# Designs tried in a protein design chat: VH-VL binders against q9c950r261to396. Part 4

Target 1, 136 residues: q9c950r261to396
Amino acid sequence: VPTFEDVKEVTIRRSKLAKWLMEPFFEELIVGCFVRVGIGRSKSGPIYRLCWVKNVDATDPDKTYKLENKTTHKYLNVVWGNETSAARWQMAMISDGHPLEEEYRQWIREVERTNGRMPTKQDISEKKEAIQRTNS

## First folded at step 12 (VH-VL)

Design w1
Fold by OpenDDE, look of step 13:
Structure w1 (fold): chain C 136 residues (1-136), chain A 122 residues (1-122), chain B 112 residues (1-112)
Amino acid sequence: as target 1 above (136 residues)
Amino acid sequence: QVQLVQSGAEVKKPGSSVKVSCKASGGTFSNYAIHWVRQAPGQGLEWMGVIIPYFGTAYYNQRFKGRVTITADESTSTAYMELSSLRSEDTAVYYCARGGEWLDSYYYMDVWGQGTLVTVSS
Amino acid sequence: DIVMTQTPLSLSVTPGQPASISCRSSQSLLDEWGKTYLHWYLQKPGQSPQLLIYEVSNRFSGVPDRFSGSGSGTDFTLKISRVEAEDVGVYYCMQSIDYPYTFGQGTKLEIK
């Protein structure tokens, strides 16, 4: 089971998504990363779920939205529990903050409950290295 | 082509509970959020709560002080709203509504049920 | 809770003439990512509400182009360029930036 610290290091924030959006490596790199998806707002602020990114969905060019100052039709297919059930999500609704430990615990519980795929330490390590290469 | 079909009208006594169902047909239930909105006779719309089955969570209007329980059964593509400790002022038409075409558009209602009249009288 | 205030609460319009409804929120409906959570619904007599406009200015599928939405921050407007008989009903604005979602009082549109 990946640690909270492991997940934090491969969690991509909204501003980074916007930066990478049009890069050739984006669609490949983002697979296996984590994002915090906004599922509502309360008086205390935005509510997020920590999700695993399955792939980029750009199959509907007529459905565009604004990501910062950019217009895009690229969405993320994200997974909370089992990848057999993914949800399409606007990158504009992804958090620009770091994940919370409670969100990590929720994700772990859901993956276990649904017998979902748990990333291995090797998966995380490879993703970390890939991200670092991009930052170079 | 997605439709929401709600259960029939209810007549209840004060202090009792009512459970209204909302069955979705067409589309993928797990891609929906289901909102509940009620409307007292001759009045406006009041948001009661929402359930997002994919993320296993529901949020409620705290004005109902815990009297509302929203659940979902993915196997039957049905959402439920239970209102307990009924009062005469709970007499209203209760609507379920889908939160957007996709789950990430959960924050507006694009498909509505036909409504369920709940009458609370002694 | 966010308070939504509509004006007017009722209006009578001659067919073919324009109509305008205002909606004001007690706080900004713009989030940190640039999305504005203001939507418009129409409830025709004896029917369930139906979505007209989402996110300020986007017409829902099947909604005639004579309907348009505009605004920003806390001030929003729904316009009907040429009112038709089928436009009769009660119009509601709704905010969904924060739970609980809240509606305006409703604006009843009638035909003269």
Scores: ipSAE 0.810, ipTM 0.933, lowest interface PAE 0.7, mean pLDDT 95
Fold by ESMFold2, look of step 13:
Structure w1 (fold): chain C 136 residues (1-136), chain A 122 residues (1-122), chain B 112 residues (1-112)
Amino acid sequence: as target 1 above (136 residues)
Amino acid sequence: QVQLVQSGAEVKKPGSSVKVSCKASGGTFSNYAIHWVRQAPGQGLEWMGVIIPYFGTAYYNQRFKGRVTITADESTSTAYMELSSLRSEDTAVYYCARGGEWLDSYYYMDVWGQGTLVTVSS
Amino acid sequence: DIVMTQTPLSLSVTPGQPASISCRSSQSLLDEWGKTYLHWYLQKPGQSPQLLIYEVSNRFSGVPDRFSGSGSGTDFTLKISRVEAEDVGVYYCMQSIDYPYTFGQGTKLEIK
């Protein structure tokens, strides 16, 4: 349903997460976007999975880490496949690059395998507009 | 408190296969990366591979040349390591180990199973 | 594959005295995210390995503060400020920046 280009337009890079980290709109903007989470590294570089952001978790103030030039205890709960199952991820391990088409195909296959939800094209259009307004 | 309990010791013939199980109790199995590490008698530790069940992926040490397969069954909270085409030098204790409590800590191992001795002899 | 080299391979320490173990990697363990993937494990006699230090210098839960880790890039050190009898065993460093993960050869610590 959403194309690779649709998803690419609402995939948030690590530098943007760091830029927006302390803004009052951070959680509202980021929820429903995509991020590339790092799950390991091969000889050819980092390995990523394209995930949908479900919410921001800041419930443990003692779990701090460095995100670029800032320190935070905010984490992303991300979804791979079915939205009833989420994984917590530190934003420092989010890619600062654009998604690959193979990563998008992997995401599609997992959503289909698990009968998960996908954003509608309207959801994506609204997120794209929100991102653009924030960058202005 | 998370505990990893492995299947019992096995004696195998060269050329056969072994499948070692690793059952996790406590915590949420889907949030774990499960690593396999072996230790030959009197030797150090050798990483064999990892499975990350949430992402449906496994990565292997290529020195085993495709002989190792790591799987997980989330309904039973159990990971498996199968080593095929066994040789005498595969005699070792095989450990499973969990990555950190949260999946974004997949890259270090904090909870270890008790180990499973696999003996390969003719 | 990244080679991890430990020195010494064994040491004997009088109780109450400090101990130091060096670990050197064949490549930098610092990634593009600013994390350094060097960890220390202890395997006590007859037991499974246990985590001591993760990411160079972070003590794992329940590890006494007499254990400390330091280093950067390719050169790392585990220190025990005051060795106790319970510290006997084999210490391993491990890198996890790249697959396959690799361990050092181990350092056997004995009480004199």
Scores: ipSAE 0.673, ipTM 0.896, lowest interface PAE 1.7, mean pLDDT 91
Fold by ESMFold2, look of step 12:
Structure w1 (fold): chain C 136 residues (1-136), chain A 122 residues (1-122), chain B 112 residues (1-112)
Amino acid sequence: as target 1 above (136 residues)
Amino acid sequence: QVQLVQSGAEVKKPGSSVKVSCKASGGTFSNYAIHWVRQAPGQGLEWMGVIIPYFGTAYYNQRFKGRVTITADESTSTAYMELSSLRSEDTAVYYCARGGEWLDSYYYMDVWGQGTLVTVSS
Amino acid sequence: DIVMTQTPLSLSVTPGQPASISCRSSQSLLDEWGKTYLHWYLQKPGQSPQLLIYEVSNRFSGVPDRFSGSGSGTDFTLKISRVEAEDVGVYYCMQSIDYPYTFGQGTKLEIK
């Protein structure tokens, strides 16, 4: 079971998604990482859910949106709980902040509730190394 | 192509509860946000709340002070809105509406049900 | 809660002439992601509301190109370049930047 710190280290912020968007290795790098998807705002601030990235969807080139100062038609298919149920998300609605421990606990509870699959510590370690290599 | 079909009109007494259903056909129900909006006779639109079944969460307009409960049953592709402790001012047409085709467009409503008239009369 | 104020509240238009409806919010509808959460709906007589414009200026599928939206921050406008008889009804703006979502009071458009 990965710890909160394990997950935090492989959670990708919006600014990094925008930075890597045009790199040939983009999908390989971010698949298997986590992102915080925005599902609304309350008076206490933005509401996020911590999801892991299943794949990148770029199949509709006419569905463009602005990601920071770039335009793209790439979307993330993300997973909350069971991998059999994915949601497509535009990267513009991904947090540029770090995950909260409560968001991690919500993720764990949902995976348990749905009998879902989560990455192993080895999967996380490999992804962490790939991110570090790219940031060097 | 998605259609939302709501349950029929209801007449209720003050102090009772009403539960309105909203059945979706077409699309993948778990990828929808379902909103509820009401309209009192001769008045404008009032947002009551939303359920996002994929994330297992609902958000409510606090004007209703906890009288509203919004739920979803994915096996029947049906959302429900229950309004308790009914008052005469709750007489209105109640609409359900879907957010966009994909869940990341949860924040605008692109398909609306036909509306359900709820009349609260002593 | 964010207050949405529409002007005018009613509008009588000769067919073929333009119409313009203003919507003003009590707070900016622009978020930190650069998205602006203002939408326009039309409720024709006896019908459910229908989406016209989302995110300020995007026409929803099947909406005629005589409808256009513009604005930023707190001030928004819906324009109809040539009003047709089928355009009668009540127009609502709505914000969805914060819960609870709120609508303007509505603008009733009638044909002279």
Scores: ipSAE 0.698, ipTM 0.900, lowest interface PAE 1.4, mean pLDDT 91
Fold by OpenDDE, fold request of step 14:
Structure w1 (fold): chain C 136 residues (1-136), chain A 122 residues (1-122), chain B 112 residues (1-112)
Amino acid sequence: as target 1 above (136 residues)
Amino acid sequence: QVQLVQSGAEVKKPGSSVKVSCKASGGTFSNYAIHWVRQAPGQGLEWMGVIIPYFGTAYYNQRFKGRVTITADESTSTAYMELSSLRSEDTAVYYCARGGEWLDSYYYMDVWGQGTLVTVSS
Amino acid sequence: DIVMTQTPLSLSVTPGQPASISCRSSQSLLDEWGKTYLHWYLQKPGQSPQLLIYEVSNRFSGVPDRFSGSGSGTDFTLKISRVEAEDVGVYYCMQSIDYPYTFGQGTKLEIK
C-alpha cells in the first residue's frame, strides 16, 4: 500500500493541470496521478475526494469549460475505488491544495472494499520521476 | 433521455415514517447525484439533501434534525428518501432530481421526477 | 444558511413585453476557483420544476434564447425578452455553493 507521503508526491494540483493542459506530454503524464475532486462545500469548508486518474477524456469537443483562463474540452476520468467504474470530472473543480490524510485513508478503504488496483511502490516512483522530468 | 420515476402518493399518520423511491432509467446511475426537494402546498421549494452514490456519501439539510435518510441501490438504479417522525407540516410533494449530466455537475438539477405527494394527517 | 431573496414575488406581464426577476444572496456565490453557483428554475402550473439557467448565465438545453441570466457575487437577474403564454409559472433562484442548498421564495409570473 502506498504511503500518504507517496500519494502526496504524485497528487496534481489544479494550477499544475492548467499549466500542463496543452503540453504534448499531459495526457500520458496525468495517468496514474492523483487529484482532489470537489464534491461540495459545508460550513467546515470545501469537501474533496482523493481520486486516481485513469485517463484524459477529450472525446466531446462541444463540451467546453474554463480552466483558469483557458478554454478546454479535456476532462479527467477519475477512479474512486475500482477502475471498472470511473467518473468524468472537469479539471476546474480540482483542488489546488494538498491532500489530507483523511482523504488518503478514505481512498485506501474504498480501493480495498472494491478490490481495486492499488498502485505499487514502483508505480509511484516512476510517476514521481516522470513529473520531475517536466522541470515544472 | 434520462427519466426519474417516483413511487406513488402516501397517506401517513403523525409519528410514522415514509420512504419514497426514485428510479432512474436511460443512463448510468453511478454518474448521477440524486437530490431530494420538497414543496408544501402553495409554498416554495426546500432542499432536503443529496446522495452521491459513486462516493458513497450523502449530505442533508440539518433543518430536518436527522429525520431524513437518503440511500441508493445501484443494482436497481433507485434512490430512496425516508422521512421519520412525520408531522402535519411534512405534508408536501417530494421531488427527486438528478444532478447535472455528469457527476462534476452535481450542484444543479437538470432532470426531475414527477413528484410524490405525502399527506400527514391524524 | 445562505438566504436567497427574490423580487418581485409576483409579476403580471403583457405578452410580448419583457420581464425581469432579481435574486439576491446573503453571501457571495463565487467560489475560489471562479465558479458562481446560482441557478434558475421554472415550475409551470401542475408540473415539476425544470432547469432554465445554470451557473448564472448558461441556458439549459431546449431553453429559448428569450431567457437570459446575468449577475455576479450576490446580485443576479433573470430576464425574459418577450414573455409568452408558456412562460407562466413560478420562477426560483437557487444557490448551491454551500450545503444546504437554498431557494428564493419564488416569483409568480402571470399574463395580463
Scores: ipSAE 0.905, ipTM 0.957, lowest interface PAE 0.5, mean pLDDT 96
Fold by OpenDDE, fold request of step 14:
Order: C-alpha cells, then structure tokens, then sequence
Structure w1 (fold): chain C 136 residues (1-136), chain A 122 residues (1-122), chain B 112 residues (1-112)
C-alpha cells in the first residue's frame, strides 16, 4: 500500500493542471496521479475526495469549461474505489491544496472495500520521476 | 432520456416515519447525485439534502435536525429519503432530482421526479 | 445559511412583452475556482420544477433563447425577452455554492 507521503507527492494541484493542460506530455503524465475533486462546501469549508486519475477524456469538444483563464474540453476520469467505475470530472473543480491524511485513508478504505487496484511502489516511483522531469 | 420515478402518495400519522423512493432510468446511476427538495402547499422550494452514491456520502439540511436520512441502492438505481418524527408541517410534495448530467455537475438539478405527496394528519 | 431574495414576488405580463426577475444572495456565489453557483428553475402549474439556467447564464437543453441569465457576485437577473403563455409559473433562483442549498421565495409570473 502506498504511503500518504507517496500519494501526496503524486497528487496534482489545479494550478499545475492548468499549466500542463496543453503540453504534449499532459495526458500521459496525469495517468496514475492523484487529484482532489470537489464535491461541495459546508460551513467547515470545501469538501474533497482524493481520487486516482485513470485517464484524460477529451472525446467531446463541444463540452468546454474554464480552467483558470484557459478554455478546455479535457476532463479527468477519476477513480475513488474500483476503476471499473470511473467518474468524469472537470479540472476546474480540482483542489489547489495538498491532500489530507483523512482523505488518503478514505481512499484506501474504498479501494479495499471495492477490491480496487492499489498502485504499487514501483508505480508511484515511476510517476514521481516523471513529474520531476517535467518540473526541471 | 433519463427520468426519475418516485413512489406514490403517503398518508401518515404524526410521530411516524415515511420513506419515499426515487428510481432512475435511462442513464448510469453512479454518474448522478440525487437531491431531495420539498414543497409545502402554496409554499416555495426547500432543499433537504443530497446523496452522492459514487462517493458514498450524503449531506443534509440541518434545519431538519437529523430527521432526514438519504440512502441509495446502486444495484436498483434507486434513492430513498426517509423522514422521521413526522409533523403536520411536513405535509408537502417531496421531489427527487438529479444533480447534473455528470457527477461533476452535482450542484444543479437538471432532471426532476414527478413528486410524492406526503400528508401528515391525525 | 445563504439567503436568496427575489424581486418581484409576482408580476403580470402582457404576451410579447419582456419580463425581468432579480435575485440577490446574502453572500457571493463565486468560488475560488471562478465558478458562480446561481441557477434558475421554473415550476409550471401542477408540474415539477424544471431547470432553466445553470451557472448564471447557461441555458439548459431545450430552453428557448428568449430566456437569459446574467449577473455576478450577489446580484443576478433572469430575463425573458418575449413572454409567452407557456412561461406562466413560479420562477426560483437557487444557490449551490454552500450546503445547504437555498432557494429564493419564488416569483409568480402571470399573463395579463
């Protein structure tokens, strides 16, 4: 099981998504990363779920939205538990903050409950390296 | 193509509970949030709560002081709203509504059920 | 809770004439993502509510272009360029930036 620190390092913030949006490496790089998807706000603040990114969905060019100052039709297919059930999510609703440990625990529990795929240490390591290359 | 079909009208005594069902058809249930909204006779709309089955979470209007329970059965594409400790003031038409075409649009209701009248009287 | 205030609460319009409904929120409906969570619904007599406008100015599928929404922050407006008989009903604005979602009081539109 990947550690919280491992997941945190491969969690992509909204501002980074906006920055990478049009880069040729974006769709490949984002696969296997994590994002915090917004699912509402309460009096205690924004509510997020930490999700694993399955792929980028750009199949509908007519469905556009604003990400920062950019217009895009790219969505993320994200997975909370089992990748057999993915959800489409606009990147504008991704957190620009770091994941919380509780969100990590929730994700772990859901993956286990649904017999979902748990990323390996190798998966995480490779993703970290790929991200680092991009940031150089 | 998506429609929400709710259970039939209910007549209840004060202090009892009512459970209204909302079955979704024509789409993928897991792509939806299901909201519950009620309307007392001659009054406006009141948001009761929402369930997001994909994330296994529900959020409630605290004005109901814990009397509302929203659940979902993905295997039958059905959402439920149970209201306990019924009062005469709970007499209303109760609506379920889909939160957006996709889950990331959970925050507005684009498809509504036909409504369920719940009458609370002695 | 966020309070939504509509004005007027009722209006009578001659067919073919324009109509305008205002909705004010007690706090900004713009979030840090740049999304504004203001929507408009219409409830025709004896029917369930139906979505007209989402996110301030986007017409829902099937909604005629004579309907338009505008505004920002805390002040919003729904306009009907040419009112028709089928537009009779109660219009509601709704905020969904925070739980609980809240509706305006409703604006009853009638035909003269």
Amino acid sequence: as target 1 above (136 residues)
Amino acid sequence: QVQLVQSGAEVKKPGSSVKVSCKASGGTFSNYAIHWVRQAPGQGLEWMGVIIPYFGTAYYNQRFKGRVTITADESTSTAYMELSSLRSEDTAVYYCARGGEWLDSYYYMDVWGQGTLVTVSS
Amino acid sequence: DIVMTQTPLSLSVTPGQPASISCRSSQSLLDEWGKTYLHWYLQKPGQSPQLLIYEVSNRFSGVPDRFSGSGSGTDFTLKISRVEAEDVGVYYCMQSIDYPYTFGQGTKLEIK
Scores: ipSAE 0.893, ipTM 0.955, lowest interface PAE 0.6, mean pLDDT 96

Design w1
Fold by OpenDDE, look of step 12:
Structure w1 (fold): chain C 136 residues (1-136), chain A 122 residues (1-122), chain B 112 residues (1-112)
Amino acid sequence: as target 1 above (136 residues)
Amino acid sequence: QVQLVQSGAEVKKPGSSVKVSCKASGGTFSNYAIHWVRQAPGQGLEWMGVIIPYFGTAYYNQRFKGRVTITADESTSTAYMELSSLRSEDTAVYYCARGGEWLDSYYYMDVWGQGTLVTVSS
Amino acid sequence: DIVMTQTPLSLSVTPGQPASISCRSSQSLLDEWGKTYLHWYLQKPGQSPQLLIYEVSNRFSGVPDRFSGSGSGTDFTLKISRVEAEDVGVYYCMQSIDYPYTFGQGTKLEIK
């Protein structure tokens, strides 16, 4: 099981998504990363779920939205538990903050509950290296 | 085209519970949230809560003080709203409504059910 | 809870004339993502509410272009350039930036 620190290092913030959006390496790099998706706000603040990125979905060019100062039709297919059921998500609604340990624990529990795929240490290491190679 | 079909009208005694169903058709149930909104006779709209089946979580209007329970059955594409400890002031038309085409649009209601009248009287 | 205040509460309009409804929130509806969570609904007599405008100014599918939404922060407006008989009903603004979602009191639009 990847540690919280491992997941933090491969969690991509909204500002980084916006920066990488049009880069040739983006769609490949983002796979296997984590993102914090906003699912609402309470009186205590924003509510996020930590999700694993399955792939970039750009199959609907007519559905555009604003990500920072950029217009895009690229969405993320993210997975909270099992990749057999992925959710499509605007990158604009991804947190620009770091994940919380409680969010990590929620993700772990859900993956276990649904018998989902757990990234290996090798998966995480490779992703870390790939991210570092971007030098951004 | 997504449609939401709700269960029929209910007549309940004070102190009892009511459970209203909302069946979705024509789309992928896990791609959106289901909101519940009620409207007392001659009054405005009141948001009760929302369920996001994909994340297995629901959020409630705390004004109901824990009397509302929202659940979802993905296998039947049906959401449920149960209101307990009914009072006369709970007499209203209850609506379910879809939150967006995708989950990332959960925060506005683009498809509404036909409404379910719940009457609470002695 | 965020309080939504609509004005006027009732409006009588001659067909073909414009109409304007104001909605004010007790706090900003703009979030960190740059989205403003203000939406407009119409409930025609004897019907379920229906979405007109989402996120301040986006017309929902099938909504005529005579409907328009504008505003920012805490002040919002729904405008109908030329009111028609089919526009009769109660209009609601709604905020969805924070739970619980809250509606305005509603504005009843009638034809003279």
Scores: ipSAE 0.835, ipTM 0.940, lowest interface PAE 0.7, mean pLDDT 95
Fold by ESMFold2, fold request of step 14:
Structure w1 (fold): chain C 136 residues (1-136), chain A 122 residues (1-122), chain B 112 residues (1-112)
Amino acid sequence: as target 1 above (136 residues)
Amino acid sequence: QVQLVQSGAEVKKPGSSVKVSCKASGGTFSNYAIHWVRQAPGQGLEWMGVIIPYFGTAYYNQRFKGRVTITADESTSTAYMELSSLRSEDTAVYYCARGGEWLDSYYYMDVWGQGTLVTVSS
Amino acid sequence: DIVMTQTPLSLSVTPGQPASISCRSSQSLLDEWGKTYLHWYLQKPGQSPQLLIYEVSNRFSGVPDRFSGSGSGTDFTLKISRVEAEDVGVYYCMQSIDYPYTFGQGTKLEIK
């Protein structure tokens, strides 16, 4: 079971998604990482859910949107609980902040509730190393 | 084509509760955000709240907090809105509406139900 | 709550002439990512509301190109280049940047 710190280290922020968007390694790098998807704003600020990236959907080149200063038709298929259920999201609605411990606990509870699959600590370690090599 | 079909009109006494259903046909209900909006006779539109079943959460207009409960049953593709402690000023047409085609477009409403008239009268 | 103010509240237009409806919000509807959460709906007599324009200027599927939206920040406009009889009804702007979502008070469009 990965810890909050494990997950935090492989949570990709919007600015990094935008930085790597056009690189040939983009999909390979971000699949298996986490992102914080925005699901609204309250008086207390933005509301996020911590989701796992299942794959990149770029199958409709006519569905474009702005991500930072770029235009793209790439979307993330993300998982909140069980990997058999995914949701399609614009990267423009991904947080540029770090996950909160409460968001991690919400994710853990949903995976347990739905009998979902968690990444192993080895999976996390491999993603952490891949991210570090890319930043070098 | 996605369609939203709501339950029929109701007449209620003050102090009671009403539960309105909204059944979706077509599309993938588990990926919808479902909003509830009401309209008193001769008046404008008032947003009551939204449920996002994929994330298991709902958000409410605080003017209704404690009186409104929004739920969804994914197995029947049906959303529900229950309003309690009814008053005569709750007499209105109640609409359900789907957010955009994809869940990341939850924040506007592209498909609307036919509306359900709820009359609160002795 | 964000207050949405529409002007005019009532509009009587000769067929073929243009119409313009203004909507002002009490707070900016632009988020930190460049998206603006302002939408327009039409409620024809005896019908449910229907989406016309989302995110300021995007026409929803099937909406004629005589409808256009513009604006930024707190000031927005819906224009109908040539009004037709089928355009009668009440027009609402709505913000969805923050919960609770709020509508303008409506603008009734009639043919004279």
Scores: ipSAE 0.671, ipTM 0.895, lowest interface PAE 1.6, mean pLDDT 91
Fold by ESMFold2, fold request of step 14:
Structure w1 (fold): chain C 136 residues (1-136), chain A 122 residues (1-122), chain B 112 residues (1-112)
Amino acid sequence: as target 1 above (136 residues)
Amino acid sequence: QVQLVQSGAEVKKPGSSVKVSCKASGGTFSNYAIHWVRQAPGQGLEWMGVIIPYFGTAYYNQRFKGRVTITADESTSTAYMELSSLRSEDTAVYYCARGGEWLDSYYYMDVWGQGTLVTVSS
Amino acid sequence: DIVMTQTPLSLSVTPGQPASISCRSSQSLLDEWGKTYLHWYLQKPGQSPQLLIYEVSNRFSGVPDRFSGSGSGTDFTLKISRVEAEDVGVYYCMQSIDYPYTFGQGTKLEIK
């Protein structure tokens, strides 16, 4: 079962999504990583949920949006709990910050509530190595 | 193609509560955020809150100070808004609205219900 | 809460003439990633509100191209290039950058 630190190391920030967007390895790299999706903002600041990236959806080339200084029609299908239930999200609404421990605990509770699957520590280790190779 | 159908008009006494339903037909209810907006007679629009069933969370306008509860039942594709401790000032038409076809469009309202008149007599 | 102020609150327009509605927010509606959370709705007489424009300038499906939106930060404008009889109703701007979402007071458009 991955720890908060395990998950934090493979949580991708919006600036990295924008940096890698046009690379041929983009889809292979980010599937299986985590992102923080924005679901609103209260008086105490932005509200995020920590989600797992199931796949990239680029099936509608007419649905374009701006991601920093680039234009794309790529969306992330993310999972909050059970893998059989995914939500489609534009990358422009992904946090550029690091996950919080409370967000990790919320994710754990939802996976448990829905009898979802978690990535293994080995899955996360492989993603961490892939990210490191991309940065070198 | 997607429609939101609300429950019928209600007449209530001060101090009671009302629960308005909003049934979605067509589309995929799990992709929706459902907002509630009210309009007092001759007045503008007032946002009451939103439920995002996928994340199991709701957010409320604090103007109502805990009198509003918004829930959803995915098995029936129905959202509910309950307003308690009713006052005559709560007389209004209450609308539900979908936050868009996909959940990342939660922040604007593209499909609206027909509205439910709630009348609170003094 | 973010206050949305519309100007004018009422206007009467000869058919075929342009109309312009201003909306001003008490805080910037631009988030840190460049998205601006300002939307326009029309409520025709006796009807539910309907979405006209989302995110400042994007026309919703089925909205005629005589409607356009513009602005940034705290100042926004809805324009109708040629007003038609079907455009009668109350226009609302709404911000959705922060909970609670808030609407402007509304602008009643009438045909003279």
Scores: ipSAE 0.716, ipTM 0.904, lowest interface PAE 1.4, mean pLDDT 91

